# Designs tried in a protein design chat: VHH binders against Coiled-coil-helix-coiled-coil-helix domain-containing protein 7 (CHCHD7). Part 4

Target 1, 85 residues: Coiled-coil-helix-coiled-coil-helix domain-containing protein 7 (CHCHD7), of Homo sapiens (Human) (q9buk0)
Amino acid sequence: MPSVTQRLRDPDINPCLSESDASTRCLDENNYDRERCSTYFLRYKNCRRFWNSIVMQRRKNGVKPFMPTAAERDEILRAVGNMPY
Short names: E, the ipSAE of ESMFold2; O, the ipSAE of OpenDDE; V2, 0.75 times the mean of E and O plus 0.25 times the DockQ between their complexes.

## First folded at step 1 (VHH)

Design n09 (framework vhh_enristomig)
Fold by ESMFold2-Fast, scan of step 1:
Structure n09 (fold): chain B 85 residues (1-85), chain A 122 residues (1-122)
Amino acid sequence: as target 1 above (85 residues)
Amino acid sequence: EVQLLESGGGEVQPGGSLRLSCAASGFTFSSYAISWYRQAPGKQREWVSTIWSGGSTNYAESVKGRFTISRDNAKNTLYLQMSSLRAEDTAVYYCATDYDLSEYFGQEYDYWGQGTLVTVKP
């Protein structure tokens, strides 16, 4: 399955890799018709919005790395309980 | 700052060929998937083809075997080679990028060009 860029394939850099992959699979399966994949795009947007809010909070508090590592993200999601997207 | 500019449209007879170009600026072209869409009069936009950063391609069923998408990363240009053109291919053709791979990842972009008209007339 092709990645858009190598950057999106690094789980420590891309917090929404699985959502990105799901969007790509939907596009491939539906002849790249964005309208038919709107639910996957929405989930990807919500994923990015959630992690961007965490990045902004960390930036404000001087906590690095600004984007949590994959392991740190797992802990954050566990602490939240419900899926935020 | 991101810009997409289509060119190469025109009038052709059925069975003819055209090559469309899309000149991109304001982003790292080689890192993005770029698509061709079209819109016929009175109809919704229809996806035509996509080329991924790694060179993989996908095509709408209606154009498979007739259209070829390609890219030149050195020139920041996307191409659509159209052959065996039909009256049904008459449309304004747009290039677009559906993903912004900006540093922040938190922004979503759908950038569209101004379009180039293709008319297939006998």
Scores: ipSAE 0.005, ipTM 0.139, lowest interface PAE 10.1, mean pLDDT 75

Design n10 (framework vhh_enristomig)
Fold by ESMFold2-Fast, scan of step 1:
Structure n10 (fold): chain B 85 residues (1-85), chain A 123 residues (1-123)
Amino acid sequence: as target 1 above (85 residues)
Amino acid sequence: EVQLLESGGGEVQPGGSLRLSCAASGFTVSDYYISWYRQAPGKQREWVSTISSGGSTNYAESVKGRFTISRDNAKNTLYLQMSSLRAEDTAVYYCARTEGFDSYWLETAFDYWGQGTLVTVKP
């Protein structure tokens, strides 16, 4: 599509790939009826909020890399003990 | 004071190459996601490439294999090496800094934009 902004597919850049893919799959299966996919949009939104909050906190504290790697994110989620989104 | 200054644009023939530079001041480029965007006359602004704080790179499908994003941390400068240029690559090219991982594809979420540099591909 000429006007759309392309998504990044790198897991070290985008921690919410699975949530994004799930919402896109829901849209494809429901003729792009957004109301039927509201739960998936909410999960993606919550995923973005969670990891952006981690990035923000790391920037504030000078902890690099600011976006945790996929391996570091696994450690963070294990430390939390439950899925935060 | 945060600034982004693009340079290196110009007129080139199809199949040619150019290197664009984005000189940053007031912050360290390796601390942020830095992206290249472009806008052709009468078209929407489109994402071209991103480099993460960790050095991971990603590219729009239209430029994969032809463009390479890089940075020089000692010079605090971002680069876009463009090869095999096509008429369709004619645009003003901008670099942009973002706070979050998903902000680089959302126009309203960018912290800072440069003023742009014009690339014209003409026979």
Scores: ipSAE 0.014, ipTM 0.223, lowest interface PAE 7.8, mean pLDDT 77

Design n11 (framework vhh_enristomig)
Fold by ESMFold2-Fast, scan of step 1:
Structure n11 (fold): chain B 85 residues (1-85), chain A 124 residues (1-124)
Amino acid sequence: as target 1 above (85 residues)
Amino acid sequence: EVQLLESGGGEVQPGGSLRLSCAASGFTFSSYEISWYRQAPGKQREWVSTIYSGGSTNYAESVKGRFTISRDNAKNTLYLQMSSLRAEDTAVYYCAAGDYSWEELYSSGTFDYWGQGTLVTVKP
């Protein structure tokens, strides 16, 4: 199996890569002062919460892949209209 | 029924090349992450490469630059192009299909389906 780190860097399996990267950039720009990056951490948490709800719904309904691909996620976000996180 | 059938193994000399195939049936191939694993005699099974449903790829460090994974969704077939083969590459190669969920990124995952394997022997 690919390592957790490799999977977390893959856009087809990590729906929150942009949010993760933004939080890391914030930490780098602020000498790892977490308090200055709390908004980015919240955004990442909300991103995970949203996509995990989609994954759970798909698991219950037997819809594969459980985690939508990057292209499928773009379609879902367009269908939702508003940014959910 | 679901099947994964590997082929293309054989004997090669060091530095040689082989192309492995995995023919899939009984499920929506394009929706799955498909991986190659291998197992040498007396050793644990090790991951070799994965291609995700969206087309991105990952490789074990030991095979980067030498192996190329690809898929043909129209033919429901996975490939592993192997070059610059070494004695250490001698193993039975297995095809596996599964789904990585976000929930499972922090826990042990299990593949849904495994093939029967194809033997690759690189002679010293």
Scores: ipSAE 0.015, ipTM 0.254, lowest interface PAE 7.3, mean pLDDT 80

Design p01 (framework vhh_podentamig1)
Fold by ESMFold2-Fast, scan of step 1:
Structure p01 (fold): chain B 85 residues (1-85), chain A 124 residues (1-124)
Amino acid sequence: as target 1 above (85 residues)
Amino acid sequence: EVQLVESGGGLVQPGRSLTLSCAASGFTFSSYAYGWYRQAPGKQRELVAAISGGSTLYADSVKGRFTISRDNAKNSIYLQMNSLRPEDTALYYCAAGSDAEEWYELLTSGYDYWGQGTQVTVSS
């Protein structure tokens, strides 16, 4: 099976790569001062909560894959019409 | 003030063992999840091991060689590193995050606090 690290870099598995990368860049730019990056961590958590709600709905309805692919997520966001997080 | 302080790094020969310790203060220790990250020269920072409550997770590169543990009474996290290889040479960081419901929150950027790091060098 793919390593944890490999799975984290797969955009079809990790829906919040941009938010994750933004918070990591913030940490690197601010010598890992957590307080200066709280907004980025909040965005990451909100991103996770949103996509987790989609996964739960798909599990309930028997729709696979449970985590939408990157292309499917793009279509879902277009259908929503605003930024959900 | 919230603080994470790593210790136990050093120079060790291949095949030997080291134990890293991380002392946490300034918050309710048992309410947090913890992880060990490392960053080798010229490489991206990567997760080594994580612990949340009694559950553990390891990177494939260290599985079977490293063990993460916690001691809530001592407010400490440990990384027991066995069968060390030159490829394990890196600066090792302790990280703490509020309860993450999904493991990859811990693996990406869900950590609230980071230590300063401790150097591990595996060389003959």
Scores: ipSAE 0.012, ipTM 0.188, lowest interface PAE 8.7, mean pLDDT 76

Design p02 (framework vhh_podentamig1)
Fold by ESMFold2-Fast, scan of step 1:
Formats: C-alpha cells, sequence, structure tokens
Structure p02 (fold): chain B 85 residues (1-85), chain A 124 residues (1-124)
C-alpha cells in the first residue's frame, strides 16, 4: 500500500491538490496562524465538498472510479461551464 | 471556542515509551476526525497518525511503533509511542480533522484547528 504522503500527492486520488498546497503554504508563511489562512481553508473545504458530491453520485450509479481521475475532473468542469468552488 | 490541549511530552531515553493525550472542548467531539502531527527543528509539520471513528492511518516512519486512539466519552485523543528513536524528537500537535469522511481527508489542509504542542525529546 502507498504511504500517506504518496496517496496525498496522487492527483487521481486527491482532487483538491492545488487548494491543499495553497493552505499549507499559507500556514508555513504565517507560523500556523489559522486565522490568517481562513480564506484558503474555506476554498479547500468547498473543493472537498464539491468533489465529494460527485463521488456520492457515482457510488449511487455504479460509475467507477468513484473519485474521478484528474483528466475526468477537467472534463466535468468543462461540462459545468464554470468553477463551482 | 474550539480548544485542543496536549499533554504527556517529556525527555526519554531511546527504546522507551510515552503516551500523549489531547483534550478537546468547545464542540461535539464525536463528529470529527483527529490527527497527530509533529515538527522537528528546521522541518515542516508532518502527519504521523490519524483517526476517524474506528479507522486509523499511520506514516511509514511510525507504523508498528505508534498507536492512535480516541475516547468519545472523555473527549480525548491519545498517541501511544513505543520504541522511541532520536529521530522522533519533535514538537507534537493534536489537530481536528473533517466531520465527513473523504478519500483525501488526511491532507494537512483538512485539519483546521491545532493545539499548542507538547515537546518530545528522545536522547540519552
Amino acid sequence: as target 1 above (85 residues)
Amino acid sequence: EVQLVESGGGLVQPGRSLTLSCAASGFTFSDYAYGWYRQAPGKQRELVAAIYGGSTLYADSVKGRFTISRDNAKNSIYLQMNSLRPEDTALYYCARGPSELFDYWLESGTFDYWGQGTQVTVSS
């Protein structure tokens, strides 16, 4: 099984890698002061919620993989026509 | 207010054990995942163990040596550290994770509240 770090960096597993990286960078730059990074945490939360809703729908319909791959997510976002988070 | 307070750190010799505790208050404890992070001097914080409900996950560096557990009745999280090594020396932080399980919930950006930290030093 892949390590925690390997799984967290896999773009086919983690749909919010850019948002996660932004929040981590903010924390590192602000001595882990969460209040200074609240906007990044909200963005990451919204990203997680959006893709989790897609995963839930795919589970109901038997569509695999349940978490869309990076390529599939790009296609889904084009179909939506705007940034949903 | 959300509070996480760590305790149990200290100075120990290599091969010994320590148990860290984290007391949570100000929210419904049972709804959330939790993690233990550590930060050594000159290094960034790294996740060492996480728990959501009865499911646990460990960093490769601590697998087989550390055990994370929770007690919902006591609003507490624990980290049992066995066979301690000098490279385990770090400031250890308790963190609150998501209230919903996601495949990527162990991201650092998913943990939104942190304790003040407790120092663990492993030296002879």
Scores: ipSAE 0.017, ipTM 0.360, lowest interface PAE 6.8, mean pLDDT 81

Design p03 (framework vhh_podentamig1)
Fold by ESMFold2-Fast, scan of step 1:
Order: sequence, then C-alpha cells, then structure tokens
Structure p03 (fold): chain B 85 residues (1-85), chain A 121 residues (1-121)
Amino acid sequence: as target 1 above (85 residues)
Amino acid sequence: EVQLVESGGGLVQPGRSLTLSCAASGFTFSSYEYGWYRQAPGKQRELVAAISGDSTLYADSVKGRFTISRDNAKNSIYLQMNSLRPEDTALYYCAADYWGSEYLSDEYDYWGQGTQVTVSS
C-alpha cells in the first residue's frame, strides 16, 4: 500500500497535484501570506470538489478505480467540453 | 489503530425504521469521507449512501428513504433508514477513506465489521 506522501504525489491518485503545487509555490513566494494566494486555494478546492463528485458517482456504480486514472480524466474532461473548475 | 464500529442493526417488520451508527477512532475524523455499503447473501457489496464534506450520494433503491449524516464532534456517522423493505435485508458496513485537503482514494481505506439488518415478519 503506498504511503500517504507517495499517494499525494501520484498523478493517477491525486487529480489536483498541479493546483496543490501552485498554491504551495504561491505561499513560498509570498512569505506565507494567505490572502495573496486565495485564488490558488480556491482553484485547488474547486478541483477537489469536482473530482470528489466523480469518485462518489463511481463508488455508487462500482466502477474501479474510483479515482479515474490520468488517461480516464482526460477523456472525462473532453466529454465535458469545458473546464469544470 | 483505525477502527470503525457499527451498531443499531436488528430485526424489524416492513415499514419500520432503524438508525445505524458508526463510531470512528484512531484518526482525524473530519479529514475522511464516509460511506455505507451493504451485502446480501449471494450478491455483490453495493454502495448505499456516501458523504463527503457537505455532499451526499444515495443509491436509487434507497433515495428518499435513507439519510446519511455525520457528527464531527462525536466522531460518528449515521444512516437513518425509513420505510424498510424486505429487500433491504443485508449486512451493512461503514467505510472511511482519506479525503484530507490533498488526497482522493481509489477505494475505501477502512471498513467496519458490519451490522446485520433483517426486515421480515
């Protein structure tokens, strides 16, 4: 079983890795002034909410893996036709 | 050690109600996503209800009859089951998955041992 750190850094498991990294970079560059990074925090939260909704639907339907792989996520976003977050 | 302990199952007549409880320990309760699953003899385990943050999801067979809720102060998850039917008879499992701020699992990390619900005369 992957460690928590490894799971958080795996793009097939964490669909919001780039958003997470962007928010952390913003904090580092702005001396941890959270107000200056609020847009990045919002993007990260919206990313998590969107993919959580997909995971919950897949769990209901017994579709594994519950978190879509990176390739499956590309197909889902293509089908949506716009950025949902 | 992470533990999920279910309670509240039993034998009831059709049309009655039961409330299942799941007590969680050994982790930060508010950081997890929770669900109720059930498995009847000879059938696959199926998702009944799930809660992630303020979002809830229900199987079509229970929508409008069952309600999932959480109490972060009590580290507990509940399944309120109304208008019970014989086809609701199953072993009910509580499950928890790490949501956190940065992780989405591809399956539930922790499971309880289950509590039996039997709906019959």
Scores: ipSAE 0.013, ipTM 0.239, lowest interface PAE 8.0, mean pLDDT 76

Design p04 (framework vhh_podentamig1; at its last look DockQ between E and O 0.08; V2 from the best seeds 0.00; counts 0 for: pae E 7.0 > 2, unsure alone 58.5 < 65, placed apart)
Fold by ESMFold2-Fast, scan of step 1:
Structure p04 (fold): chain B 85 residues (1-85), chain A 120 residues (1-120)
Amino acid sequence: as target 1 above (85 residues)
Amino acid sequence: EVQLVESGGGLVQPGRSLTLSCAASGFTFDDYAYGWYRQAPGKQRELVAAIHGGSTLYADSVKGRFTISRDNAKNSIYLQMNSLRPEDTALYYCATEFGYWDSSPEYDYWGQGTQVTVSS
C-alpha cells in the first residue's frame, strides 16, 4: 500500500499535478498573494472538474481505472483537440 | 486540507430510515467531489453514492432508496437512507475526490466510518 503522499504525486492517479504545481509556483513568486494567482487557481479547479466528469462517466459504465492513466489522458486530450480547461 | 468525520449510524429495523452526516473541516469544501462508501464484513468496500457539480451517481443496490446531498454552508455531505434492508448493514465511509478517483476504494477512505445495522 503506497502512502497517501506518494499516491497524490502519482501522475496516473492525480491528473492535475501541473496545474497544482503552477498555482504553488505562482504563490511562491507573489509572496502568497492569492489574488494575483486567481487565474492559476481557476485553471486547477477547471482541471479537477473536467477529470471528475470523466471519472463519473467511467464509474457509471464500469470502466477501470476510474481516473484514466497519464497515457490515457494524453490520448483523451489529443482527441478533444483543444484544452478543455 | 479537508478532514472528514462520519456520524449518524445506528441500529434500525427493516423499512426504517437513517440520515448519515459527513462533516468537513477544510476551506475548499464546495470545490470537491464527495462519495459514500460502505463495507460489510467479509466483503469489499463499494461506492454507494457520489456527488459532483450537481450530478449524482448511485449503486444499483440503493437507487431510489438513498439520496446524497451537500450543504456548503455547513461544510457537510449527507446520505439519506430510506427503506433500509438487512443487506444495507455495513460500516459507512465518507470520501473526498481522491477516493472517488481511485479504482481501489480500499486505499482511500476518510475517518473510521459510522456503523449501520439493519436488524429486527
Scores: ipSAE 0.090, ipTM 0.480, lowest interface PAE 4.1, mean pLDDT 78
Fold by OpenDDE, look of step 2:
Structure p04 (fold): chain B 85 residues (1-85), chain A 120 residues (1-120)
Amino acid sequence: as target 1 above (85 residues)
Amino acid sequence: EVQLVESGGGLVQPGRSLTLSCAASGFTFDDYAYGWYRQAPGKQRELVAAIHGGSTLYADSVKGRFTISRDNAKNSIYLQMNSLRPEDTALYYCATEFGYWDSSPEYDYWGQGTQVTVSS
């Protein structure tokens, strides 16, 4: 069973890995000044909120896997007109 | 709909222990962050403890006395409070963070709170 850290880095489980990495990179480049990275943090937050909503809808409708696969996520994003966050 | 429901508060004497629980629902990411806040009458709300995965953070005033933990199977967060003091009296809130985890999280959702009163 993967560790929490491993799960965070799993693109099949974490649909917002890119946004997370961007936030981390921003912090590193700005000496961990949070205020300078607010845009990245917001994108990450919105990403997680969006995919959580998708998971909840799929759970409600009995659609598995509840977290869409990477391929399915791409399809969903294309259907809604690219990144909604 | 995201929901956080706290429980376990009550009236206790100084030196006693109390365990708070927070049941979460409405979201499914296992690697989200949780936090316990408290607000005493006439004071600002303050961070008590936070957890993200295996990482924890504590206010200096509760270090060594309070322990935050999580049970993913129960989708719950706990706050074990030992050696309670009168100054620990406050309304305790559970919160969840959907943003980026760091030492200063900005939580998105809050519970209704559970009252903890420490008095002789």
Scores: ipSAE 0.033, ipTM 0.415, lowest interface PAE 3.6, mean pLDDT 85
Fold by ESMFold2, look of step 2:
Structure p04 (fold): chain B 85 residues (1-85), chain A 120 residues (1-120)
Amino acid sequence: as target 1 above (85 residues)
Amino acid sequence: EVQLVESGGGLVQPGRSLTLSCAASGFTFDDYAYGWYRQAPGKQRELVAAIHGGSTLYADSVKGRFTISRDNAKNSIYLQMNSLRPEDTALYYCATEFGYWDSSPEYDYWGQGTQVTVSS
């Protein structure tokens, strides 16, 4: 069975994959010193905040799936105009 | 590297309380979403409670009886279960990342589960 880490590499599951990778890379380079990587954590946090907001809207409106597919997410980001994270 | 370990399950009489704990390790971010799910034999896994930031969500069947909380300093998630009923008997899992999102729980980080049995 695929590991949980392997499944998080799936862009349909993890909308913040690039931000997560950047944060992990920073930690690897700095012996897991969180203070040196705060900018990457902030970017990741904002990414998650944005998509959680979309999920909450879809839950309120009964729109499924609650987490938009990768294709739907691309459409949402284009409609926003500016990268929200 | 990511690991979730549940504990605190057991056999308990109806009306009693239990506190479940989930210790997360290999996590480097404070802002993960966390959820508790449960599965009884022959049933689908169902969401019990979720927490992200200051927001919480509860299944209707546990609202008012269960409380989810998080201690970021200990990287741990808790489920306080009060007024337990036989219907709460299940294997309880903690999950992170997409557990709050409730869209693909079978692909999120999951623990191995802790058994809660409520019977007289």
Scores: ipSAE 0.016, ipTM 0.259, lowest interface PAE 7.0, mean pLDDT 76
ESMFold2 (binder alone), look of step 2: mean pLDDT 77; pTM 0.770

Design p05 (framework vhh_podentamig1)
Fold by ESMFold2-Fast, scan of step 1:
Structure p05 (fold): chain B 85 residues (1-85), chain A 121 residues (1-121)
Amino acid sequence: as target 1 above (85 residues)
Amino acid sequence: EVQLVESGGGLVQPGRSLTLSCAASGFTVSSYDYGWYRQAPGKQRELVAAIYSGSTLYADSVKGRFTISRDNAKNSIYLQMNSLRPEDTALYYCAAGYEDFLGWSTEYDYWGQGTQVTVSS
């Protein structure tokens, strides 16, 4: 059973890993001044909101896995045709 | 989309306890962060308590007296208020926002209508 921290590093489990890493990198580069990293926090939040909407739609329709795999997410984003976050 | 409805406010004597509840309806995502804010007459709205990523945060003025909790099965958030003081008199708001994997986001996207708590002898 992986810990919450361990699961957050798995790209099949965490759909927003790159956004999370970008926000952490911003904090490291700006001496943990959160205000200077607000744009990265917003992108991460928007990423989470988008994929949660997909998860809820899948749960409603009985489509598994509920959180799409990394490969499935690539196909979803291609189908959308825009960057939703 | 989340709608929040507070309840449980009222008039109580100093030293008594009160429990506020916040019912979420519509599309509720379990990954949302939740918080309780209050606004006293003539003062700015302030964060009282927050629950995020399994952790809790409390304002110094309420630490040790108030407890925030959530019940995901009931889609509800609670604020247990013990040892109430006249200074706790305020309109109390429930707020919900996106749970951040880093546990930092206390920025809230959705707010309830507020419930009045009055503590007087």
Scores: ipSAE 0.011, ipTM 0.141, lowest interface PAE 9.2, mean pLDDT 75

Design p06 (framework vhh_podentamig1)
Fold by ESMFold2-Fast, scan of step 1:
Structure p06 (fold): chain B 85 residues (1-85), chain A 121 residues (1-121)
Amino acid sequence: as target 1 above (85 residues)
Amino acid sequence: EVQLVESGGGLVQPGRSLTLSCAASGFTFSSYYYGWYRQAPGKQRELVAAISGGDTLYADSVKGRFTISRDNAKNSIYLQMNSLRPEDTALYYCARSDEWYLPGSYEFDYWGQGTQVTVSS
């Protein structure tokens, strides 16, 4: 599992690295008390759901790469005009 | 209710092949992230392979030997295991995430009961 997890740290593949890191940092700071980190877990989940919707739309339309690169995601967020998660 | 049922495990000789199946029921199959995990005695459960739409991921220990696939018409996920080694001996679990991206294990929502694979001469 660590090897798969490490591969998911590519920012062009994983759109939610900062949210994941924030939730992990919260757990570390709070002695792994998940209740104290629920807001960070929610933000991570919302981040994934948003980019999942973009991937599904691209897949439907044959637009590659299906997961936008980090640069493309920056452009999408600018077009949206607000933080969707 | 969400149900995942593994099958296809058994005793096989090293170098042989085995195909595991995971039959899903109780929900709309097509939009989820699915994975195969394994757990050997005394070891942590580890992700072996995962699939979401056209994306597949493999643990380094099984790359080139194992292939994950799905059949949406049969609501099933498969793990084709080639060139099996004694180190592949474990209880194999099928799992589903509510999302297409692979979350940590705390975010996998559903697990099957597991199917035993033993690779021994």
Scores: ipSAE 0.015, ipTM 0.184, lowest interface PAE 7.9, mean pLDDT 76

Design p07 (framework vhh_podentamig1)
Fold by ESMFold2-Fast, scan of step 1:
Structure p07 (fold): chain B 85 residues (1-85), chain A 121 residues (1-121)
Amino acid sequence: as target 1 above (85 residues)
Amino acid sequence: EVQLVESGGGLVQPGRSLTLSCAASGFTFSEYSYGWYRQAPGKQRELVAAIWGGSTLYADSVKGRFTISRDNAKNSIYLQMNSLRPEDTALYYCAKDYSFESGYLDAFDYWGQGTQVTVSS
């Protein structure tokens, strides 16, 4: 039963923590001018999209947890060889 | 044109209630998740409440006092704020998420201009 704040900071729950932190930092540094941070928002969106595709694959195959843990994601990214987002 | 417009802020006495509204336009409203953030002077912006599908999440500081809801027919998000405290004084922002999967609530794609809530005697 983690609170929303705990879930946002749990790397096993949030696969895009670094991208999220980067976009929030950009907003803080630019007085929340969204337009100046559009590339960070796009990267966060692409990050979520990528891991959503992995979740869908795991759901089809009955592999749990559906969202890979932080360690499992490191293995997947290593196998991919390049950053997919 | 993608747009989020917040309203309903104002000056209220401690212990009173206020309802914030967020009107969305320029996209298919029901496809997205939404949240309310707030920022007080000199403090970090914090997530207050989020709604995706039929699920809701609340910051510990507002649990039991605030309620987030959505009305897909009106393309609107609401934040009902009860038992307001001076510590709730902040600019409140409505935010849209592209696609929510449990736990991805920290970097919304679009922000409104915000509405000021001041709780003071």
Scores: ipSAE 0.014, ipTM 0.200, lowest interface PAE 8.5, mean pLDDT 75

Design p08 (framework vhh_podentamig1; at its last look DockQ between E and O 0.43; V2 from the best seeds 0.00; counts 0 for: pae E 5.4 > 2, unsure alone 64.2 < 65)
Fold by ESMFold2, look of step 4:
Structure p08 (fold): chain B 85 residues (1-85), chain A 123 residues (1-123)
Amino acid sequence: as target 1 above (85 residues)
Amino acid sequence: EVQLVESGGGLVQPGRSLTLSCAASGFTFSSYAYGWYRQAPGKQRELVAAIYSGSTLYADSVKGRFTISRDNAKNSIYLQMNSLRPEDTALYYCAAPEYDWGTYFDESGYDYWGQGTQVTVSS
């Protein structure tokens, strides 16, 4: 089994990689001043909230995998229209 | 409602050991990730140790001295702290993410925090 860090870098497992990386980049660029990066943290949190709601719905309906693959997520986002986070 | 309750803190002499406990309850889904953080007076909160599915991660300053573990039957997480040093003095927090797939190496990925248990290491 891949390390926890490698699993969290897997796009099929972690739908919020871009948002996480943006948050990290902001911290790196701003000497770890969290207040200057609050918008990035909020976007990351909203991303997690959105995909968890999809996972919960798929669990209820027995649709596997519960976390949609990267390709399935692209389709879901297109169907939603507006970026939800 | 999710609840994390730390215990086991105290005043100890350098070189001694302590075991911290974190009782976790109220999750609406399985949680596979937990972290121990600490905050010394006037310092930023820092990761001490984390566990995800059986994999572990330690801060360099505690590696080889501290061990994180999980007891699924008791829904409890432990931090065994050996060879304690004065610089380990801090409030120790147990933390958990709301979602299994979240990141535990980034503090903002932890949604639930306990009240903290004080560890003081001095002569």
Scores: ipSAE 0.042, ipTM 0.358, lowest interface PAE 5.4, mean pLDDT 80
Fold by OpenDDE, look of step 4:
Structure p08 (fold): chain B 85 residues (1-85), chain A 123 residues (1-123)
Amino acid sequence: as target 1 above (85 residues)
Amino acid sequence: EVQLVESGGGLVQPGRSLTLSCAASGFTFSSYAYGWYRQAPGKQRELVAAIYSGSTLYADSVKGRFTISRDNAKNSIYLQMNSLRPEDTALYYCAAPEYDWGTYFDESGYDYWGQGTQVTVSS
């Protein structure tokens, strides 16, 4: 199994890597004052919410992998018409 | 309202053990991911232990001494702390994500945090 760090940054299983990175960067720039990074956290949360809903739907329908691959995610977002978060 | 409430902290001598508990209300713990963090005075908050998709992660400094576990029936997670050291002194936080598909998250991925329970290890 890959390390936790590797898994966290694996684009095949983490659809919100960009949002996560942005949140972390904000924390770094603001001496880890979370209140100053609420906008980034909200975007990150919305990203997770969206893809979690997709995962739950796929689980319900028995579609694997439950987390869409990076390529599948691009197709999903394209079908939606825009990034929902 | 979602709440995480930690308990079990206290003052102990080096070498002793403590068991921290985190009880959730307003939501149920995910079977995938939650964790314990700690923050010592003047230091940044750091990951202590996490569970994700049935796997566990430990900080190097606590590996072999601490054990994270869960009890879904009690909607709680725990941190068994053995062989405590002065450097383990910190405020310990329980954390959980609102959305979890079975992947480990960094600190920013945890949406809910407890108020913390103080652990002090001193001779």
Scores: ipSAE 0.653, ipTM 0.831, lowest interface PAE 0.7, mean pLDDT 90
Fold by ESMFold2-Fast, scan of step 1:
Structure p08 (fold): chain B 85 residues (1-85), chain A 123 residues (1-123)
Amino acid sequence: as target 1 above (85 residues)
Amino acid sequence: EVQLVESGGGLVQPGRSLTLSCAASGFTFSSYAYGWYRQAPGKQRELVAAIYSGSTLYADSVKGRFTISRDNAKNSIYLQMNSLRPEDTALYYCAAPEYDWGTYFDESGYDYWGQGTQVTVSS
C-alpha cells in the first residue's frame, strides 16, 4: 500500500480505534484477503454500531458531547458488565 | 436502501484524463466521509483518495494527479484523474461509511461499496 495515514486518531472522538487498527493489521498480514479478516471487520462494525446507538440516545436527550469521551466510554462499558461488541 | 453507482471509466491513452462519478442514493450522502479504492489483477487493493468533511487525503502514487470532490446538490462524489499512467489500470470503487463519525481511511471503515468501474490506460 502507498503511504496513507489515518486522519482521525483522537480517542475522545473515535471510539473504535483499536478495532480499526486490528482490522487494518489483519489485512496487512494476510495480503488483503478480506475473508481471513471477517472476524475483525465484524468486530469493528459492531463497535461502531454500538457507539452509534449511544450517540443517537444522547442526541435525543440533548446530552453533549454526543459521542462520549474515552473516559465516559470506559464508565459505560464498566456499567454494561460485558463487551457489547 | 443505500446504493453507490460508479460511472466514467473507459479505455484511454497514457497522459489523458478521466473523471469518475459516484452517484449515491438512499441516506448515504448525509455522511461526511467517502473514499475511492482501486484494485488491479495481482495487485493489492488500495485507497487512492478520500474526503472527510472539508479534508482530503491521497495515496502517494496519485498525489498531484488525482482530485476527489463532492457535489452535495447532485448527491455525487467525483474522482478527477489527470496524467494517467498504465499503472493506474484497475477496477475503481467508491465507498461510504454508515456513520459520519469515527471514520478512518481503511477498507474496514467503509460499509457501502459500488460495483466498480474499469479504467484501462494503454496505448
Scores: ipSAE 0.159, ipTM 0.476, lowest interface PAE 3.4, mean pLDDT 80
ESMFold2, look of step 2: ipSAE 0.025; ipTM 0.286
ESMFold2 (binder alone), look of step 2: mean pLDDT 79; pTM 0.803
OpenDDE, look of step 2: ipSAE 0.469; ipTM 0.753
ESMFold2 (binder alone), look of step 4: mean pLDDT 79; pTM 0.804

